# VHH binders against Probable RNA 3'-terminal phosphate cyclase-like protein: the designs that were tried, part 12

Target 1, 375 residues: Probable RNA 3'-terminal phosphate cyclase-like protein, of Arabidopsis thaliana (Mouse-ear cress) (q9c578)
Amino acid sequence: MVMMKKMKGSQSFRQRLLLSTLSSTPISIDEIRADETIPGLRPHEVNLLRLLEIVTDDAVVDINETGTRLKYKPGTIVGGKNLVHSCSLSRSIGYYLEPLLLLGLFGKKPLSIRLKGITNDPRDASVDTFRSTTLNIIKRFGVPAEDLELKIEARGVAPNGGGEVLLTVPNIKTLSAVHWVEEGMVKKIRGTTFSTRVTSDFEHSMRFAARGIFNNLLPDVHIFQDHRAGAQAGKSPGYGISLAAETTTGCFISADTTVSCERPDETGELDVEKKERSPAEDTGVEVASWLLQEIEKGGVVDSTHQGLLFLLCALSEQDVSKVRVGTLSPYAVETLRNIKEFLGVKFAIKPDPLTGTVILKCTGSGLINLSRKLS

## First folded at step 4 (VHH)

Design dh25R (from d06 with S55R; framework vhh_podentamig1)
Fold by ESMFold2-Fast, scan of step 4:
Structure dh25R (fold): chain B 375 residues (1-375), chain A 118 residues (1-118)
Amino acid sequence: as target 1 above (375 residues)
Amino acid sequence: EVQLVESGGGLVQPGRSLTLSCAASGFTFSSYAYGWYRQAPGKQRELVAAISGGRTLYADSVKGRFTISRDNAKNSIYLQMNSLRPEDTALYYCARGHKYLVTYFDYWGQGTQVTVSS
């Protein structure tokens, strides 16, 4: 076995738990927001630990009275069907989906889990982006498409959520290494607009504005409207848009955002007199512009998916993966540090000044799902 | 006002090389993407190669044989054609496209004829 790793602070909480679990490395984290007015673990962080206990057997979680120290001994990843988890409303379901997707691949059984909470917010990738972009990136590494699916049963925005998704993930033996350096050119754009507990005019305005940006650049643009009512519209009024560009080489580049029409003040109370919201047309223009900026940056993935790309490369078979990305995001840099710390995998990084992109190479750790062989 | 003028075409033997040039004027050259299309008699015009900033795209039939390049200082686009085949015989067009997306082309040159035969 491996020795306990000692670390400090609130940084990389999700990746620390993910990599601890995948590498079977016990960890001890101290000084978690120790000097803040509200010290320690946040509700979504504690809630993620509870999710880990649901999808693994024999995990041990030890949190001190102030929440400023965590000792985590990872369990065996089991997966399983008919699982249900209620996500904390302090973050969206997207916060949980990235680590859960990777954990599910290395389970004893395929994973089928119902997640409840906030489906769309401006901080984490939307469930739409996971469905259109994130899953397609994972499929590139040899993951079967048939059992890798995210169904959006109900939408819910902040602060009160009420959204619901069903995630299914196949269990695999190992991930395949990739050579993925050709960006191609954008050939089509797909998107989704939605609204909850407000008029579908918000959906139409975002769609019209985004299409106005793209129609002069590209003929193959389809933005769908996914209006929800009643039980499928959650507990809070809001609207949002998710856009994905597909290239001639099979790359997916995405951008999304969500506007909540009701926000809690800093004490947790809603102040109706001080509600803030953006015009829907402005939101459509903004996200379309963000997508064009991501395309301009280059790389085979957008900046928000760089971390996932590197995790997949590092977890793959003991062969060389070579990938092209745009300017490294802070999350991507943090991901590379965590990969080295837990897996011992070091990436060779070579800038390409002609394109403004960066080529990264690594030899995968060769993670094998031994639990799958037993089951 | 916008002008794209192709040159460098001609008769060439199979296995030889040709370089096509396209001179652009009447707009800010560095702000756009560019492509080379070709049209053989009785066929639809097809994209051969495209360039947007440092990114390039090639049709499967020409990958490894043709190279597209640009010279922003000279307001020019080039197509270096190696290992030419009789089936490369066509009228070759230079086109201006959008910087981020090369699928939309709004201006075209008049074309330059390339004939590959003995």
Scores: ipSAE 0.013, ipTM 0.471, lowest interface PAE 8.1, mean pLDDT 88

Design dh6R (from d06 with S31R; framework vhh_podentamig1)
Fold by ESMFold2-Fast, scan of step 4:
Structure dh6R (fold): chain B 375 residues (1-375), chain A 118 residues (1-118)
Amino acid sequence: as target 1 above (375 residues)
Amino acid sequence: EVQLVESGGGLVQPGRSLTLSCAASGFTFSRYAYGWYRQAPGKQRELVAAISGGSTLYADSVKGRFTISRDNAKNSIYLQMNSLRPEDTALYYCARGHKYLVTYFDYWGQGTQVTVSS
């Protein structure tokens, strides 16, 4: 009989499904928001399970009547071309991109998938951050650069989305171990501002404000304005900014946010927490400040990418990876726990008191894409 | 109190070499990045070289000719300038930078003059 892992609660839902699938480990999750007024799985969590069914063969999903219990038997990762998935509007496309990128690398075929929904929000990493930062981190582990691409065809913000991206992911045999402890020095900052269904003045204001913060720090700062109109501007008014710093050693450190101008539709009596609106200039200042805070923390990745970095190290060939990060986030610590649970990989963790950073080492699990034909 | 004191400037002929030194005191030297900046009369100040940990950065105009180094035991940084040209004539400043954003500095030395002439 196949070993089934039992776990509880709503935490680490994406990582649990991702690691279950990559390790071919069936899981049973009980007590998913069991004591809440609206119990069980959320729309985006159910929608992620549907995405897994699209990119795998023979996955089995068993959800009880209240959504408070999930049994998941992973299938074989297939990938494929001309795939389409409509993401739930309860989370951005970024929620789906993180697990999908790693799954796509271990598919029988290269992945090419069109994702529709919200491209930018304040909760998940934006599609811009995936392009500027996330893909570059993945490329460090021996993934071919030419075959790993994210195209932003239309932008859409909350609540109604209407954005669209095309993700392509090569299928690889194995990820390469890394020695990545030299942070280098920030040599340039690149950014993107956008607006949907509001004037381009929002783009100009965010750019101007962010450049004001960087003006005396670095000469090589370029913030692009991504003009969108008509069908490419989605269904909701909003604006956002994504910034990435590149270092002399090839590290990418990012920060982003998005402001929705449309209030949630109160028709249907949905009691949702309303976020305070921020002026475009304040948004530019805020994100620029977040980027400087992430740079100051040190490490070869920003705080939001620590989990992905550790997953890549743990999935790599059976060789030692050594990486430097800033202070471990709670998400990063949870990621290390999940890695141990599913892959049996333990990280040696050594603080560096001179820098305030942390060095982590592991021997990769040696995950081999056995479904991939040798070429 | 943070102090950066430059030395080693002077008059040199074109094609010759010169070494600048910067002595740092009043803080934990090993925790910071350092840069050498220069400014000629009527021109903007430019970053010449920077060092943080094992990483170095050079302006295109000096790459291959200048080398920045540090000595943590002596709390000093150095700029070795080879194949000097008249256009290298400037006041050279030592700066303490933030470890990862070395072009952002919080303390600046008084400068040392380098003049390259026949």
Scores: ipSAE 0.081, ipTM 0.534, lowest interface PAE 5.2, mean pLDDT 89

Design dh6Y (from d06 with S31Y; framework vhh_podentamig1)
Fold by ESMFold2-Fast, scan of step 4:
Structure dh6Y (fold): chain B 375 residues (1-375), chain A 118 residues (1-118)
Amino acid sequence: as target 1 above (375 residues)
Amino acid sequence: EVQLVESGGGLVQPGRSLTLSCAASGFTFSYYAYGWYRQAPGKQRELVAAISGGSTLYADSVKGRFTISRDNAKNSIYLQMNSLRPEDTALYYCARGHKYLVTYFDYWGQGTQVTVSS
């Protein structure tokens, strides 16, 4: 029997629920934004709890009147097919994808779930980055490519969303430990530009600008324009770009952003002041520059994927994983603390002063999916 | 002072092999990526092969015939060229590149001539 863990505050809410569920550890979180003007759990956090109830059996969620205290007893991860979930518009679908991916791997059945909401925003990883980069990272840990897919059926940007994706995740027995310290050389760049409820000129401008940055650095650059119209364009005007570099050793390094052309004012009506937005060409240059900065930092993953990398290492078989990353992101440091708290896994951290990168080693917790149902 | 010096070029008959060498000095060799470029008469320079750590990249025209390698103890890179063809005739250059973006080169050697006669 695992003892209930007591914790405070709003930090790491997503990872706390994920690690609670994977480790079968009941948790009690107090003082959730207790002193803020609007106290307690946010709409996306409550919505994540509802999603956990959909993908698990017998989970118990107890929230106090003000939303400032949560008691969560994790259930058995079931997975299942033909699931549907409407994500809160306070965060993008990207907020839900990483925990869903990891939970789906340890489910009794394979996962197939339709998610509705915001597909692209500047805060969370886009659905494009998830497809191009996140899914390729987990394959390194022995996850089969069969039934591992994200299909983008409709795009939707903030504030009103209207996007739709289908996520499929195979269930596995265990994750394999990795020795992943060679970044390799960038051999190709792939990208996607999109626009919703605005002219496709935004897509062309971003693509042209990004290609201008890359043309003198490498020949294999393909940036696709994924223009959406009608029902596939969601409910809000915007545009965005996602870029991924692939290396000779199978590393994927990504950068993305999205620009919403309208935002709610204080009355709930959208502000149409589009002249305050950066030109689409500037957005293309900016994201191309961010990708080059991430490549220059080194490591086998970009800064935003370091947390996922460490979670995968810690959840793997009871063997040593060794990985190289660039400068640790705040999210990565937070992830290491949460891993220790829930799984008891400690990483040995060794800076490499010659490269400015950091090598991390751990022995995996040996999580085994004993509930996995064979066909 | 960064220096890259190529050697091993020469006249060779079609179907034969040559090994090119590039000796590096004046910097920490193991930190960098390296490439071999060639320039045929009247043509632009093109990337033939590149290496960063243990990872390699080859032009389609030479893939399966040429092998790039490095020896950190000797501060050298090599290009083993097998099944040479008349179209491989060119001045071959060694270049130092960025570790992760190997096609961005900052220093070049003087070149070594390879002539495949038929």
Scores: ipSAE 0.133, ipTM 0.577, lowest interface PAE 4.8, mean pLDDT 89

Design dx2 (from d06 with L101F V102I; framework vhh_podentamig1)
Fold by ESMFold2-Fast, scan of step 4:
Structure dx2 (fold): chain B 375 residues (1-375), chain A 118 residues (1-118)
Amino acid sequence: as target 1 above (375 residues)
Amino acid sequence: EVQLVESGGGLVQPGRSLTLSCAASGFTFSSYAYGWYRQAPGKQRELVAAISGGSTLYADSVKGRFTISRDNAKNSIYLQMNSLRPEDTALYYCARGHKYFITYFDYWGQGTQVTVSS
């Protein structure tokens, strides 16, 4: 029997809801930004709760008048087809994709959901990175490629969005444990540049700048221009780039960013450090450099995907997973703490000083999708 | 300062085996990847095999016949060549690579000649 877990603050809100739902653990969160100028839950956090209500049955959400206290009793994950959700414009669609992906895997039915909002921003992983990298990582854990897809139907950047994606996720019985310690060598780089409501010259400039960085390192570099017009170009001017490196052992390492050309609201939000935007050429150089830095860190995933990797290991069958990563990101460390809290899974962590990487091992919790429809 | 010295080449009959070795000095061996290139008469230089840590890569022409290995304690890399064919005749070069970039190499040995003929 699982008793209600009591916790405080705004940290790990997304992962707390995800792990609560997957473990069927009721939670009570107090003191959510209680002392801030604007207290309580943010629009994207409330919107995530609404998404959970769409993909689950019998979830109970109790929020006090100030939004500073949440009681959440998770429901049964159902999934389903022809679902639609409008994401809050306070965060990108990328904020919703990781928890939604993991919930969809353990649903009664396969998931098919249309998500509307911001497809690309500098804070969350872009829809391009999700498609090129995130989906390839989960395939390593025995997730079938059939019906695992993200379609980018329209792009939209901050502040007004207007982007649209269709996510399909198969439901599974269990995740398989992995032995994934061989990084391999980079054999190709693939990327996508885009622009919305501005000239395609931004796409071209980012592409050529990034290619310039890779020119002497490897020949197999292909960066595509995904030009969108009319309704497919959203409501706000901007541009961005996503890059992914593929290795000889099937690892995918990524980096991305997006620049919004409309100024964020300066009242209530301090964006003084963000007011000057880099030229497109500088953006291409910057993201190419970030990709090289991620490759140099080593590990079988980039820094932003470490948390997902650990979640997959912890949710897997009751067998040992062993994975190599670079220096642990703050999000990864946070993820390990949350895994211990909700699943009781502890990772053995062994640094490798010769490579600067870290090897982690755990025995999976053995999450079984008991509500999955059999053929 | 940086040195790569190949050895083990020679004349060998078709179907036989040969092991090439490369001794590295003047830098921290464990921090790099390594490759074996070859250049046949009248042809361009091609990457035959590469090794980074425990990961290996082989050209299709040699896959299943050649094996690359490394010995960090001895600062050496090796190319074991089995079932040699006349078309394997070439000057073989040891190269120091970047740990994660399979086609980028920055230092080269002098080469060792391998001739496969009766």
Scores: ipSAE 0.364, ipTM 0.671, lowest interface PAE 2.4, mean pLDDT 90

